# VH-VL binders against q9zuu9r114to356, part 22

Target 1, 243 residues: q9zuu9r114to356
Amino acid sequence: IAWKDLTVTMKGKRKYSDKVVKSSNGYAFPGTMTVIMGPAKSGKSTLLRALAGRLPPSAKMYGEVFVNGSKSHMPYGSYGFVERETQLIGSLTVREFLYYSALLQLPGFLFQKRSVVEDAIQAMSLSDYANKLIGGHCYMKGLRSGERRRVSIARELVMRPHILFIDEPLYHLDSVSALLMMVTLKKLASMGCTLVFTIYQSSTEVFGLFDRICLLSNGNTLFFGETLACLQHFSNAGFPCPI
Below, E stands for the ipSAE of ESMFold2; O stands for the ipSAE of OpenDDE; V2 stands for 0.75 times the mean of E and O plus 0.25 times the DockQ between their complexes.

## First folded at step 13 (VH-VL; framework fv_tiragolumab)

Design m5 (at its last look DockQ between E and O 0.39; V2 from the best seeds 0.00; counts 0 for: pae O 4.3 > 2)
Fold by ESMFold2, look of step 13:
Structure m5 (fold): chain C 243 residues (1-243), chain A 127 residues (1-127), chain B 113 residues (1-113)
Amino acid sequence: as target 1 above (243 residues)
Amino acid sequence: EVQLQQSGPGLVKPSQTLSLTCAISGDSVSSNSAAWNWIRQSPSRGLEWLGSTYYRSDWYNDYAVSVKGRITINPDTSKNQFSLQLNSVTPEDTAVFYCARESYPDFWSDTYSFDYWGQGTLVTVSS
Amino acid sequence: DIVMTQSPDSLAVSLGERATINCKSSQSVLYSSNNKNYLAWYQQKPGQPPNLLIYWASTRESGVPDRFSGSGSGTDFTLTISSLQAEDVAVYYCQQYYSSPFTFGPGTKVEIK
């Protein structure tokens, strides 16, 4: 996936508009992790949604999004999008939830569907939780935020997307859960899935796992490039990377 | 090389239970990469998938609706076999029965066929 | 259930000539997300189990001669043998693997004229 001169404006019910994303450029290579990083209101979620074709009706996009070098639409089911908050069914086990999702969405042999679910469980490090109730609904004790987040991502993964967009995978996670999530996502990328996601900020340990960084501030792209180049870029300016 | 060898009686009386066994060599009945199927073929119904057994973290069965309630497929890990039991048979159940392997190559690839078949067993249901 | 039908029931073709077998499904076997048709063609000789020829409607299995080709999409499919050989005398079945139960067509017997 690549984007060039991508600008997003918002037209509310008022008669004017403003630029939320301002002339952003970038790309993500297959099987890599590309992170859109920035503070609140930097435009990172808007850029993510623009790349995925998921902008709300109140927003207008200018510029180009390319898939495999061509300006083309991503077929439904060729990509996944994980919202910041995802509804899960607490009365189901993790395995049941993923299997029913596969049954509803995929054609093919039942063994194939079961196998895709088991591979998604392994890819998201959910093996120890697979037979546990998701819970958190109607007095049910269930999974913690980190495990629930991984289930949300696994649900999208059963569609076998080549590109997965994730809005704030570390949202409301403690530092240990956040590190485990990023290690898990790094392994997922090595499996062949291209990841593009947003984060507000990261620890040094988490930061080192990213392949490419798109740093936003107030809608502007301050940096796009490889992780090491990002550190060197801001060190040359006389101060550490702003993240 | 994977080979499937079928065994079982070729004649069964109406209302009794049809029982067949498929012995596996070159693979394991508990393999995470394979499912084990029974398929029958008759002049009245043609080729008809009956059901499967497979292991992915636990044992699962899936049965065709047309025979559900009469069919049981069981793995036997100690003998590396899987079996078919079909209860309350009628002359309409007369067919050549095949066991077959279904492979799961990887996450990104779809299964599209049965790659290894047993030799087939003609089972006749008559008095 | 997705019902599969084939035509003709039997077909006699001279050696070296083209044989064409049609298959119809009662509902679409095309999955729009990957744009693939979940349809296979099998060859069965007497006393043998079915042997896979074509999957995804048009993709030849490894080792299948290129005189066998598949075409069609959605609900209508065709198997073509461009130059019939003596070893091609068999019954040919289409099969959908889109949804359970996975169903086969009734078969088309191909003979030498």
Scores: ipSAE 0.526, ipTM 0.770, lowest interface PAE 2.1, mean pLDDT 81
Fold by OpenDDE, look of step 13:
Structure m5 (fold): chain C 243 residues (1-243), chain A 127 residues (1-127), chain B 113 residues (1-113)
Amino acid sequence: as target 1 above (243 residues)
Amino acid sequence: EVQLQQSGPGLVKPSQTLSLTCAISGDSVSSNSAAWNWIRQSPSRGLEWLGSTYYRSDWYNDYAVSVKGRITINPDTSKNQFSLQLNSVTPEDTAVFYCARESYPDFWSDTYSFDYWGQGTLVTVSS
Amino acid sequence: DIVMTQSPDSLAVSLGERATINCKSSQSVLYSSNNKNYLAWYQQKPGQPPNLLIYWASTRESGVPDRFSGSGSGTDFTLTISSLQAEDVAVYYCQQYYSSPFTFGPGTKVEIK
């Protein structure tokens, strides 16, 4: 996926005058992790949604998004999108939840549905939790936030997307859970899935797992490129890398 | 190279159990990139999928409704093979039986269908 | 179950000529999410198991000669042998793996005219 001069405006009371994303450029190679990083209200989520074709109706996008070198809209099922906050069914086990998801999303692939569900469980390191109740507000002994987030991601994997967009995968995760998540996602990427996700901030260790980084601030792209080059970029400019 | 070698008797009496084995080389019966299937072929019924066994963090089986209740497909990891048992056979079960690999090349691709087959075993149900 | 049909039942073609086999499924085997047709073609010679030729309706299996091609989408598919060779004499089967149970066509016998 690649985007050129991508600008997103939100409809205000009068005009589409509020530019949330300003002329962003970037790309993500297959099987890699590209992170959109920035502070709150930097436009990172909007950019992610723009790339995924999931902007709200109140938004207008300018510029171009390319998939496999062509201006094409990603069809349903070709990509996954994980919201920052996802609703899970606490009364179901992880396996049940994913199975139902597969039933709803996949055509009569009885054999593949089971296989895909198990693959998703394994891919997201949820094997030990496969038979555990997801839980929730009424289930205090349910899954922790990290596991719940992985379940949300696993739900999207039942479609075997080639590209997966994740909004804030580390949201409300502790450092250990965050690292586990990133390692899990890194493995997913190594299996051929293209990952594009947003991060508010990360540890140095987590940061090192990213292949590419898009730094956003107030809708502006401060940097795009290889993660290692980011440090050099800011160093050369006499500034610390804003990670 | 993947090879499937079938073995078992070619003659079974009515009401008895048909038993076949498929030995795998070049792949693992517990591969998460494969499913192991039995298919039979007869002039009357053509090619008919019977069932599969596969490992995805656990063992699973899928059987055709036409033989469900009579069929059992079991993996043997120690011998890297899988077997077919078909109970209560009738002359209608006479066919050439094939074991076959259903391939799942990677996580993101679905099956290529049946890419490797055993040599086939003619099983005749006769008194 | 998805029922597979083929036409013709038998086909006699001269050496070097084009052979065309049709396959129909009772329902679409096209998956809209990935835009792939879950359809395979097999070649079976006497005394041998079926040999996979084409998968995803149009992708040749490794080692399959270029003269074999698959086309079609949804419910209608075609296997084409651009230039029939002597070794191509066989029965050809289409097969759907869109949904369980996987089902095969009745086969088309290809002979030399």
Scores: ipSAE 0.028, ipTM 0.623, lowest interface PAE 4.3, mean pLDDT 90
ESMFold2 (binder alone), look of step 13: mean pLDDT 92; pTM 0.940

## First folded at step 17 (VH-VL; framework fv_tiragolumab)

Design r2 (at its last look DockQ between E and O 0.66; V2 from the best seeds 0.00; counts 0 for: pae E 7.2 > 2)
Fold by OpenDDE, look of step 17:
Structure r2 (fold): chain C 243 residues (1-243), chain A 127 residues (1-127), chain B 113 residues (1-113)
Amino acid sequence: as target 1 above (243 residues)
Amino acid sequence: EVQLQQSGPGLVKPSQTLSLTCAISGDSVSSNSAAWNWIRQSPSRGLEWLGNTYYRSDWYNDYAVSVKGRITINPDTSKNQFSLQLNSVTPEDTAVFYCARESYPDFWSGTYSFDYWGQGTLVTVSS
Amino acid sequence: DIVMTQSPDSLAVSLGERATINCKSSQSVLYSSNNKNYLAWYQQKPGQPPNLLIYWASTRESGVPDRFSGSGSGTDFTLTISSLQAEDVAVYYCQQYYSSPFTFGPGTKVEIK
């Protein structure tokens, strides 16, 4: 996936400017992890949605998004999108939830749906939780936030997307859970999935797992490139890396 | 190299149970990268998929609707084989039965079709 | 169920000539997620099980001669033998593995003219 001169405007969202994303450029290679990083209201979620073709109707997008070198919409099932806040069915086990998701999302009886579910469970390191109830919003009665988030990601994996967009996968996760999440996603990427996700900030350990970084501030792309080049970029400019 | 060796009787009386076994070498019946299938072939019905068994953290079966209720496919991990049982057979069930491996190599591609087959077993249903 | 059809029922071709077999599925076997056609071709000789030739519509199985090729997408597929050899005399089947139950075509008998 690649984007060129991508600009997104949303009326009424900002006091001084309707432009949420300003002329952003970047790309993500297959089987790699690309992170869109920035502070609150930097436009990172909007950029992610723009790349996924999931902008709200009120938004206007300018520029170009390329998938496999062509200006085309990603077909259904070719990509997954995980919202920052996802609703899970607390009364179901992880396996049940994913199975129902598979039933609803997969065309007909494509593949063995049960097999797909098990694969998704394994991919997201949820094997120990497969038979556990998801539980409600009170994590004390069900899965923890990290597991819940991984279940949300697993839900999208039932379609075996080649591109996965994840909005804030580390949201409200502790350092250990965050690292586990990123290691899990890194494994997924190594299997050939292209990952594009947003984060506010990360630890040094997590940062090292990214292949490329798109750094946003107030809609502007401050940096895009390889992770290791980011530190050098800001160092050379006499600034600390805003990570 | 993967090899499938079939065994079982070639003659079954009507209303009885057809039983066949497929021994696997070069792979495991509990492989998470394969499904183990039974397919039959007859002049009247052509090649017909009957069902499979496979292991994905647990054992699962898929059966064709045409034989559902009469068919059972069971794995035997101790012998690295899987079996076919078809109950209440009629002359219409007469066919050459094949066991076959359905490849399931990775998460992204899913099924790979049938890459290895048994030698086939003619089963005749006759009084 | 996805119904598979083939044409012709039988084909007689001279040695060294091209043989073309067509296969149609009642619905598309193209998966939008990976853009792959879940269609396979098999060769079956008398007294033997089917032998996998092509999978994903156009990918040759290991060991399959280059003269065998598969093409097509969606619902229409073709198996081509560029130069028919004596050992190619057999019945050829297409098969979809897009959805359960997996279904086969009726077969096309290829003979030497």
Scores: ipSAE 0.279, ipTM 0.731, lowest interface PAE 2.5, mean pLDDT 91
Fold by ESMFold2, look of step 17:
Structure r2 (fold): chain C 243 residues (1-243), chain A 127 residues (1-127), chain B 113 residues (1-113)
Amino acid sequence: as target 1 above (243 residues)
Amino acid sequence: EVQLQQSGPGLVKPSQTLSLTCAISGDSVSSNSAAWNWIRQSPSRGLEWLGNTYYRSDWYNDYAVSVKGRITINPDTSKNQFSLQLNSVTPEDTAVFYCARESYPDFWSGTYSFDYWGQGTLVTVSS
Amino acid sequence: DIVMTQSPDSLAVSLGERATINCKSSQSVLYSSNNKNYLAWYQQKPGQPPNLLIYWASTRESGVPDRFSGSGSGTDFTLTISSLQAEDVAVYYCQQYYSSPFTFGPGTKVEIK
């Protein structure tokens, strides 16, 4: 996937042309992790949605988005998109939730849907939790935030997406859970899934797992390139990378 | 290299149970990248998929409607093999029976369908 | 269940000439998420088990000669043998593995004229 001169405007209170993303350029190689990093309101979620074709009707996109070198719309089911906050069904086990998601989304017989469900469980390291209730409301014991996050990603993996867009995969995770999530995502990328996700903050350990970084501030792309080049760029200028 | 070796009797009397075994070398019956199938071939029905067994965090089976209720396919992880049992056989069940591997090399690649087959076992159902 | 049909039932081709076998499925076997057709071709010689030739409609299995090629998408598929050899005399089957139960075509017998 690549983008060139990508500009996204939103309808404002008194004007239509408020620019949320300003002339952004970048790309993600197949099977790699590309992160869009920046503070709140930097435009990172808007850029992510623009790349995925998930902009709201109030937004207008200018510029070009390329998939495998051609300007095209990604077909339904060829990509996954994981929202920052996702709705899980707490009365179901992890396996049941993924299974019923597959029934609603995939054609075919029971065997095919069980196979994709079990593959998603393995990919997200959920084997120990597969028969555990999701839970998550006042009176129900359930999964912790890291496990719930992995379930939400596994739900999207059921469709076998080539590209997975994740809005804030580390949201509400402690440092240990965040590292586990990123190691899991790095492994997923190495198996052939192209990952593009947003991140507000990163530890130095987590930062080292990214293949490529797009750094945003106020809609402007401050840096785009390989993770090592990002460190060198800001270090040479005397400014720490905004980790 | 994966090899499938079949064994079992070639003659079974009507109303009895047909029992065949497929021994696996070069792979594991519990491999999460494979599923283990039985397929039969007769002049009247051609190639007919019967069912499978596979491991994906737990053991699963799928059986063809034509034999459901009569068929059982079980793995044996200690011997690295899987079996076919077909109950209440009739002369119509006379066929060459094959075991076959259905490969799933990774999550994204999908399956290659049946890439390795056993040598075949002619099972005749006759008095 | 997805019904598979093949045409012709039997085909006689001169040595070194092109052989073409058609296969049709009652439903599409194309999975849009990965753009792969879940259709395979098998060769079966007398006294032997079927041998996988082509998977994903057009991808040759390892060790299959270049003269075998598959084409088509959705519901209509073709196996082509560009230059028939004596050892290619066999029955050829198409098979869908898009959804269970996996089903086979009735076969096409290829002979030398």
Scores: ipSAE 0.057, ipTM 0.593, lowest interface PAE 7.2, mean pLDDT 79
ESMFold2 (binder alone), look of step 17: mean pLDDT 92; pTM 0.940

